# Ledger of designs, part 329: VH-VL binders against q0atu2

Target 1, 119 residues: q0atu2
Amino acid sequence: MLDKKARIRTSREYRNVFEKGKRLSGRFLIIYYVENALDNNRFGFITNKKIGMAVIRNRIKRQLRAIVREYQGQVKNKHDIVLVARAGIGKSSFEGMEKDYIAIMKKAGLFARNANKID
Key: E = the ipSAE of ESMFold2; O = the ipSAE of OpenDDE; V2 = 0.75 times the mean of E and O plus 0.25 times the DockQ between their complexes.

## First folded at step 16 (VH-VL)

Design ui21 (framework fv_recibokibart; at its last look DockQ between E and O 0.88; V2 from the best seeds 0.00; counts 0 for: pae E 2.4 > 2)
Fold by ESMFold2, look of step 16:
Structure ui21 (fold): chain C 119 residues (1-119), chain A 121 residues (1-121), chain B 108 residues (1-108)
Amino acid sequence: as target 1 above (119 residues)
Amino acid sequence: QVQLVQSGAEVKKPGASVKVSCKASGYTFTSYYMHWAKQAPGQGLEWIGEINPKSGGDNYNQKFQGRVTMTRDTSISTAYMELSRLRSDDTAVYYCARDKFYWEELYFDYWGQGTLVTVSS
Amino acid sequence: QIVLTQSPGTLSLSPGERATLSCRASESVESEYLHWYQQKPGQAPRLWIYGASSRATGIPDRFSGSGSGTDFTLTISRLEPEDFATYYCQQYGDTPETFGQGTKLEIK
């Protein structure tokens, strides 16, 4: 899946993104993002208990990781990005989550290339 | 106890810039996003953008992109919105409003009193 | 972006009557992200209902909110003189957040 170096792991790392970054809301996701001082991107994932039980939340995280992996080569480098699942995400399709991710990453200016390569 | 106090009314000519301030008190300024909204005479509300007061990171409504700049001074708990290249349709009351930092309570619970900006010909 | 359409534009009623204000979204909005504000002339908006149905602090229980998906309603069970104002719905379910154009509730 994602390289271990491409994952945000500690509470301090997450807090840094929230405190120093920007945010954008999509239908199923909110992203928080900030430039980092590394030579790579890092991704974090948060699911609220309100979206479902652990099985559902784990499925959502797995799906989000798969989406991020699919498009990671198109993301502008040197960013820490946290994806937060919103209340309605448990009823979304994988395709719906994917479209939402593409849209908010474009709005954030985080894709390096034309949207056609993303699709 | 939470209070957002905005700067006074301004009259500007087309092509000028205006900078509106919003001073916060009664809460930790850097723990809430600050938003700005426009209300033209007799019309509804339109979101302009937001700023993270801790970092200064901002996001703007595309309609205002390129003409709006949001800043802040954390030492005096004050947010600013500057609108440049003013046009007659920029005549409006401009409001600041706060929003929680985290995704759980996303609504504008406190608003400034508004600042009337008049762009005269 | 999500367009919120409020109806009616103006609602003329007398004190004691029931008011029903509608907010329709161009796309589905999770109820947790649909909010209502009250604004009186010359004043700032005030948070009134959040999450479609929760009253803000100090808001009388004659105000109730309901709805899901694309259709949301603000109901005032018995109008009082202080309730005559303009009401706006707002969505925070997608960026940019947007407001409806308002329903002006005026005394008949």
Scores: ipSAE 0.548, ipTM 0.858, lowest interface PAE 2.4, mean pLDDT 90
Fold by OpenDDE, look of step 16:
Structure ui21 (fold): chain C 119 residues (1-119), chain A 121 residues (1-121), chain B 108 residues (1-108)
Amino acid sequence: as target 1 above (119 residues)
Amino acid sequence: QVQLVQSGAEVKKPGASVKVSCKASGYTFTSYYMHWAKQAPGQGLEWIGEINPKSGGDNYNQKFQGRVTMTRDTSISTAYMELSRLRSDDTAVYYCARDKFYWEELYFDYWGQGTLVTVSS
Amino acid sequence: QIVLTQSPGTLSLSPGERATLSCRASESVESEYLHWYQQKPGQAPRLWIYGASSRATGIPDRFSGSGSGTDFTLTISRLEPEDFATYYCQQYGDTPETFGQGTKLEIK
């Protein structure tokens, strides 16, 4: 999964992204993002009870982390990015989530147009 | 009470620019995103973009990319939308509207009174 | 983008009658992200129903919203004179946010 240094972990870090960044809404994800002063990107993940039971929320987070990890090397450097799972994401396939992630990251200018999976 | 008060009507020629203001009161300006919408005469509404008043972070409808610029002055709780390279089909009433800062409730609960922008030769 | 199509374009009714307004989405929209606004001539839109079925503050209970997926409905059980206006549905289920073209509810 994601290295510890690549994770947003504290409430303060999350709040900083929300307040100082910008947002972009996709079909299944809303991303909040802001430049950081680090040498690496950090990712955070938000799910709420509206998504479903804890087992479902954890599955969604696991899937989103997998997606983020897959494309991590193609994201612009020095950004804190929070992924908020939207209603209906639980009904989506993994491929659907991935497609939405790619689309929204491209719209945000954080992702290359020709972004591909990193093997 | 929450109020969004916009600047007055504008008349512009094609190719010119217009900057509409939206002054917020009755709430914490930096705690809500500010949006802008376009309504052509007798037509529906079209979303232009949003701005985070706290950070200045903005997001625009691709349809308006390259022609629209959203800014804000937190000292006077005022948001601005500038539209450049005006053309006749930009003639419309432009509204500012707020939604919540976070993702829980994404709807426009308060609107400005609108600003008519007329583009004619 | 998600296209919202409202029907009918114009609805002519008398006070006391029941009004049913439809909003159809080109693709599925979660109820949480479907909203309705009322607009009268010369005025700004006003939030009316949010999350498909929740009345905004101060909205009478004669108004109700329902629906899911691609089909949503705004119902007025018994029309009052002040209810005649144009109603717009709006989705925030995807970017860009989009509105229906509106249904004008006019007095017969």
Scores: ipSAE 0.784, ipTM 0.924, lowest interface PAE 0.8, mean pLDDT 94
ESMFold2 (binder alone), look of step 16: mean pLDDT 92; pTM 0.926

Design ui22 (framework fv_recibokibart; at its last look DockQ between E and O 0.92; V2 from the best seeds 0.78)
Fold by ESMFold2, look of step 16:
Structure ui22 (fold): chain C 119 residues (1-119), chain A 121 residues (1-121), chain B 108 residues (1-108)
Amino acid sequence: as target 1 above (119 residues)
Amino acid sequence: QVQLVQSGAEVKKPGASVKVSCKASGYTFTSYYMHWAKQAPGQGLEWIGEINPKSGGDNYNQKFQGRVTMTRDTSISTAYMELSRLRSDDTAVYYCARDKFYWEELYFDYWGQGTLVTVSS
Amino acid sequence: QIVLTQSPGTLSLSPGERATLSCRASESVESEYLHWYQQKPGQAPRLWIYGASSRATGIPDRFSGSGSGTDFTLTISRLEPEDFATYYCQQYGDNPLTFGQGTKLEIK
């Protein structure tokens, strides 16, 4: 689980990211992201009923949170980032979601170093 | 009624720049992403990139990175695409098209009429 | 990037005939993100089929889309004179967004 200060919590905070940020689509994820005025990053997660039943959606959220936590030390600070699960993500492996996340974050310029190495 | 009206045809020399405009009407300009696409004569379509017209946030196809700049002026509901260091294979019709802000039902529902850019010596 | 290969490049048929247009993706694309556009000479593309199988507003029911994974098809059950145009498939399943090279449906 991410710290409370690293979470996007309110509808207004989510809407701010969608409206004032930019987006990047990957195979299984879309990220929406915007610079914030904080000294840290915040993350949000969206799954809807089109992804599958609640048990599937909850599993995907847990897996995405784990991926974000694993790489959070490489993410450039001062960003609000919302991960939206796309159709088809329920068919992906954990490794598939992880690769997609790394690729999208690199394309967005949000990683400070190579995501395949953590010093 | 939704309309996207683009600026007129341009003739340019290699090495110059061109800035194409796309004026939106009939909807809230800042509530939809604006995209640009290229269609060379007798060829298919290539996606160039998108801009969030509310924030100005953009993302470009890597193929065009470094030569394309997308901007907008919200006061006149107009998006712009500038392509620099023009070369002969940039001769094409350039289209603007919109899609939704959110992740559901993402497709290009309305397109501009196209702007022919001709690059010749 | 996902390459969309359309076949045939040109399809010559007469009004009243059935047309079958193929779009093959280099990687799996969820049907929700596979779209078709129609374009006539001198005109902008027009949204025709979205989500692989859903007709855009005002599109006649003689047009049907199908397919999943890497293989998608646009079928026109009985060609009308206005149906002769170029059709593009497009994917929104990964970045960058890509289009097929088109199938030109021309009158025999």
Scores: ipSAE 0.632, ipTM 0.879, lowest interface PAE 1.9, mean pLDDT 91
Fold by OpenDDE, look of step 16:
Structure ui22 (fold): chain C 119 residues (1-119), chain A 121 residues (1-121), chain B 108 residues (1-108)
Amino acid sequence: as target 1 above (119 residues)
Amino acid sequence: QVQLVQSGAEVKKPGASVKVSCKASGYTFTSYYMHWAKQAPGQGLEWIGEINPKSGGDNYNQKFQGRVTMTRDTSISTAYMELSRLRSDDTAVYYCARDKFYWEELYFDYWGQGTLVTVSS
Amino acid sequence: QIVLTQSPGTLSLSPGERATLSCRASESVESEYLHWYQQKPGQAPRLWIYGASSRATGIPDRFSGSGSGTDFTLTISRLEPEDFATYYCQQYGDNPLTFGQGTKLEIK
């Protein structure tokens, strides 16, 4: 799981990302992202009841956190990034979510170039 | 009432640049994303990109990336789209359109009247 | 990218008749991200149906939207003279956003 320091936790922090950042829509995710003044990246996760019951939403969040953690070292530094789960994500496999995350992060230019970057 | 009023028609030569404006009124300019779309004569619509009027953050269709620049002036509630290195197939009506700031309802509920840009030698 | 294909390209009907417009997506789109716009010559597009089946403000109830997955439909139960225009479907389900090529509804 993500460290506490790598999490967006407060409503104010979320609002800051939405208002001061920009967004990019993917197939299963919309990301809102903005530069921060920290030495680390922070991630937030948004799910709503349209995704499904609480058990489903929690599963989705768990899966998204796993994906984010896996690629955390490849993300450009000093960013706050909020992942909004879109309708239909519950129908997607983990690999599908991962693929979408990679695609959207690349489009956003948030991945740093390194030997471990997945195409 | 919500209104998006765009600048007038433009005639440009190939290789030139054009900057179209879209002035918003009747709502809080910074509370909605602004989009731009292209419609060639007798053709359908193409999405060019979007901008967060509050932050200036933008995302472009890769098809236009490198030639398009979206900006805004919050003091006058105006969004701008600049297209450079114009070519004949850039001849089209360009529209601005807004959608909601958040993700709940993502559709273009209001459009500008359009701006005709003609590119010819 | 998701390609939206509308059919027919042109639909010629008379007032009072029923119109059925199709929008097919190259891959599945969630209903809430499929929208329809109406455009008349010399005018900007206007939001008509959003979320596949919800009428925009001021849109008459003779208009209805339906569909899911890759197949969506706009239906006009009884055509009025003012309904003759071009209708575009649009998806907000993936980047880049895309539109169908449009169906021109013209008077017979």
Scores: ipSAE 0.842, ipTM 0.938, lowest interface PAE 0.7, mean pLDDT 95
ESMFold2 (binder alone), look of step 16: mean pLDDT 92; pTM 0.941

Design ui23 (framework fv_recibokibart; at its last look DockQ between E and O 0.88; V2 from the best seeds 0.72)
Fold by ESMFold2, look of step 16:
Structure ui23 (fold): chain C 119 residues (1-119), chain A 121 residues (1-121), chain B 108 residues (1-108)
Amino acid sequence: as target 1 above (119 residues)
Amino acid sequence: QVQLVQSGAEVKKPGASVKVSCKASGYTFTSYYMHWAKQAPGQGLEWIGEINPKSGGDQYNQKFQGRVTMTRDTSISTAYMELSRLRSDDTAVYYCARDKFYWEELYFDYWGQGTLVTVSS
Amino acid sequence: QIVLTQSPGTLSLSPGERATLSCRASESVESEYLHWYQQKPGQAPRLWIYGASSRATGIPDRFSGSGSGTDFTLTISRLEPEDFATYYCQQYGDTPLTFGQGTKLEIK
């Protein structure tokens, strides 16, 4: 589970990432991201209503949180990052989501240069 | 009425740089991403990259990384694309196109008229 | 990168005929992220169909889009003289964004 201080919580915090940051589209995810003034990273999660009912969307959010936790130590510090689940994510496996996350984080340059090998 | 008006055609020598402008009107410039695309003579479209005009945050197609720079001036609602170390295969029409900020319905709804850049020795 | 392959490269037809333009993706693309643009010589591209099947504002209902996964189709049920142009499919399913090479629809 992500530490409470590593969560983006308010509408204002989310809006700041969208307005002040950059974005990248992947197969199942879009990330929006921006440098923050904190000593840590923060993560936010959004699901598209077309993915399904709330139970399904919450399952996807839990899976994405687990993926983020697994790789959190490899992420460059001082970033706010919002993961938006795209409409097709319900058809993906956990492993498919994980690979997409790794790919878009690499494309964004968000993994630290001295981080361990990333698949 | 949304308009994207680009700067005029340019003729450049190999090794030079070119900076193409795209002036937006009829909408809030900082509320939409701006993209650039290349179309070589008689060929299809190739995506170059995008810029968040509010923050200046940019992303590039790897093919163009290192030679292209996107900037903007929000005071005159204008986006720019600069291409350096020009070579003959950079001869093309360059388009700006806008896209909305959020993840729903992402597509290029308005395009500039294009700017022909000719690289000739 | 997702490669979009359009077929045929050139389609020669007369006004009044039905046109079928194909776009095949190298990887599955969610329909929401597959778009079509029309371009006439000397002009910028125009958004034509978005989300595989939704017509952009002002696009006549003789244009329809369909498809899912890796296979997408643009159909013009009865060609008008103004429909002769090049049509590009484009994907927003993965970065870098990519376009197909185009299908030129020309008058016989």
Scores: ipSAE 0.651, ipTM 0.887, lowest interface PAE 1.8, mean pLDDT 91
Fold by OpenDDE, look of step 16:
Structure ui23 (fold): chain C 119 residues (1-119), chain A 121 residues (1-121), chain B 108 residues (1-108)
Amino acid sequence: as target 1 above (119 residues)
Amino acid sequence: QVQLVQSGAEVKKPGASVKVSCKASGYTFTSYYMHWAKQAPGQGLEWIGEINPKSGGDQYNQKFQGRVTMTRDTSISTAYMELSRLRSDDTAVYYCARDKFYWEELYFDYWGQGTLVTVSS
Amino acid sequence: QIVLTQSPGTLSLSPGERATLSCRASESVESEYLHWYQQKPGQAPRLWIYGASSRATGIPDRFSGSGSGTDFTLTISRLEPEDFATYYCQQYGDTPLTFGQGTKLEIK
């Protein structure tokens, strides 16, 4: 789904985003984001047992990765972004998650202006 | 014990700026987000914004966007909120409040004593 | 934004009576993101109930919180003189964070 280079993979990388970045709380997602020194953006995903069983958590992660991939080209460059799934996300539709992602990314000012931007 | 001690009352004229401080003690200042809230006389509470004391990263309520600036000095464990272009309806008690930083437990567990800001011509 | 509406605005009761405070959200809020604070005149708010139903440290067991979705309740089983204050609900379910307008619990 996402290229390996576009993924936050290590605990150290996650910690860096949490400590050095800032956050924004949406309805279904909390994003932590910070500028990086790379030529690409990296995304991380956090789910916890409160969301549900492993099957549910994996589904949520798969859906979030799909959303992130869809809008990847519209995100400002050189950012590490961690998506934390909130408690109610399991009750949301894919469209609801997508809507929340778009809203929160706009609030964070992380979307670049282009013709393909969805309102 | 955890304590948040805010600066003293301020009296300002319309159009001026005010900067309120919040000094933290009894815990690691950079390990918790700091929030600010507004309470007009006899009214409820409004969330102004938050800041990550470690990075300086901030997010503001759009209602205050463009007039509020949150900063911090980690060397003295102090957070600051500056409000500019003051108007009469900015008259209120302003509070700093600590967030647990942990996204599974997001609430304000400790508050400053508040700072009264009076805007009058 | 999520609007929290508290009722009643003022609740007049006597010590020993039962108090029921309501907080209604304009849209669904997960229970873990709904909190209550107590505030007395001239003092800062104090965390009272977190996650809809968990008492903060040092809060007596006569206080209880319940609810889910859009309807939340703070209950005081038997009022003590020190319980008379203003109570605010607050949501951390979406940005911007918002508070209810408060319920003033006053002595009859």
Scores: ipSAE 0.694, ipTM 0.908, lowest interface PAE 0.9, mean pLDDT 94
ESMFold2 (binder alone), look of step 16: mean pLDDT 93; pTM 0.947

Design ui3 (framework fv_recibokibart; at its last look DockQ between E and O 0.87; V2 from the best seeds 0.00; counts 0 for: pae E 2.2 > 2)
Fold by ESMFold2, look of step 16:
Structure ui3 (fold): chain C 119 residues (1-119), chain A 121 residues (1-121), chain B 108 residues (1-108)
Amino acid sequence: as target 1 above (119 residues)
Amino acid sequence: QVQLVQSGAEVKKPGASVKVSCKASGYTFTSYYMHWAKQAPGQGLEWIGEINPKSGGDNYNQKFQGRVTMTRDTSISTAYMELSRLRSDDTAVYYCARDKFYWEELWFDYWGQGTLVTVSS
Amino acid sequence: QIVLTQSPGTLSLSPGERATLSCRASESVESEYLHWYQQKPGQAPRLWIYGASSRATGIPDRFSGSGSGTDFTLTISRLEPEDFATYYCQQYGDTPLTFGQGTKLEIK
């Protein structure tokens, strides 16, 4: 599970990532990311109403948190990373979201070279 | 009135570099992404990449990775695209185009007038 | 990458006729990420339809967009002389951002 230290919490923190970071779009996700001045990574999650009903949006957030938690040890440190769910994500499987996450994190150069093997 | 004004036409030899400018007015330059696109004569449009003018963070189409550099000067509200190691198939009109800062929809609401770059021996 | 294929390449019609322009994606694209532009010779493209079906500001209601999945359509119900131009579809449902090859709508 992501603890309090690893969460982006405030509107100001989210805005900083959007304003000062890079973005990369995948099929189901967009990531925004920027280097922070901390000794750890922080993650944020955004789903909007275009994705579906509240139960669908809550499930997607839960699944994205699980994916991030699974790979967090492989992420280069000192980054704030916001995952934005794209409109089509509600039709994706967990495995589809996971593949998309891995692909965009690799393209962003955010996985450490010595991390566990990523298939 | 939002306006994007690009630098004038360029004629270059193969192997040279070109730097095209795009001066923005009528809006807050650092609040919108700037994109660049290529249109070869008589052909359609091809996306080159984007830059966040606030941070300078960029993202390029892999086809142009290694030959393109996007920069900006916020003091004069101007974005730049430099393309190196030019070849004859780089002959095209190059456009700058603005998109919204946030993720939804990602369309280009305003475009520069285009800059013709001709690469010939 | 997602390839957008527009058809026909050229559409020759007279003012007053109905035009139907097709855009087919190689993979499914959510409608929110499919857009249309109009371009006249010597001019930059102009945003025309966004999110598959929403007209940009000032675009006449004779223009309508529709479609989902892999098949999208731009329809002009009654052609006016100013409508003869090239139309491009564009997607950002996946990276990289791509455009179709265009449909040139020309006067017969």
Scores: ipSAE 0.571, ipTM 0.856, lowest interface PAE 2.2, mean pLDDT 90
Fold by OpenDDE, look of step 16:
Structure ui3 (fold): chain C 119 residues (1-119), chain A 121 residues (1-121), chain B 108 residues (1-108)
Amino acid sequence: as target 1 above (119 residues)
Amino acid sequence: QVQLVQSGAEVKKPGASVKVSCKASGYTFTSYYMHWAKQAPGQGLEWIGEINPKSGGDNYNQKFQGRVTMTRDTSISTAYMELSRLRSDDTAVYYCARDKFYWEELWFDYWGQGTLVTVSS
Amino acid sequence: QIVLTQSPGTLSLSPGERATLSCRASESVESEYLHWYQQKPGQAPRLWIYGASSRATGIPDRFSGSGSGTDFTLTISRLEPEDFATYYCQQYGDTPLTFGQGTKLEIK
């Protein structure tokens, strides 16, 4: 999946994104994002118990990582992005999640201009 | 006690700009997002956008993009909304409202008293 | 965007009667992200119900919220004179955030 260098891993890193960034609410995801001083993007994922049992949360995280990996080359450089799973995400298909991710990233202006995006 | 106090009524001509302020007190200003809403006379509410008072990061309704600018001054716990290229249909009461910084509680628990902006030639 | 349609536009009732206000969403909204506000003339909106069914602080128990998916309801079991106002539903399920057009509850 995502390389270690492409992951937000520490509580401090997460807090930094929340405090210094901006947010955007989608149907199934809320993204928090901020510019970083690195040469790569980093992604974080948050699921809570309201979404479901651990197996469900892990599935959702796996799916979100797959989506992020698929489009990572199209995301503007030097950003830390945290994806927060919303309540209805467990009812969504993978395609629905992907669609929401694309939509929210477009709204946030985080995709490169030359990116090949699906509508 | 939490309070959001907005600036006074404004009268503007078409094409002008207006800047409304919202001063927060009774809580940590930078720990809550600040939102702005529009309510035309006798009409419902429209969401204009939000700002992270800590960082200044903002997110606008596309309907207002290009004409709205949200800012803040943390030293005085004040948020600002500026609307440019005013037109008659911008005549409305504008409200500031706060919600939680994180995703757990996303609703507007406190509102400013509103600021009437009248746009007329 | 998610459009919220409230019905009826105006509801005329007397004190002591039961009031039922509806809010329909153009798309499914999780209950967690559907809220209600009360507004009286010349005043700012006030949070009334959050998460579809939770009363805000200080809200009397005669008020209740219910619903899921695309259909939500605010119910006042027994109207008091101070309850006559305009009520707005609001969704936080997608950007842009949107409000219903409101239901005006007036004295018959």
Scores: ipSAE 0.847, ipTM 0.941, lowest interface PAE 0.7, mean pLDDT 95
ESMFold2 (binder alone), look of step 16: mean pLDDT 92; pTM 0.933

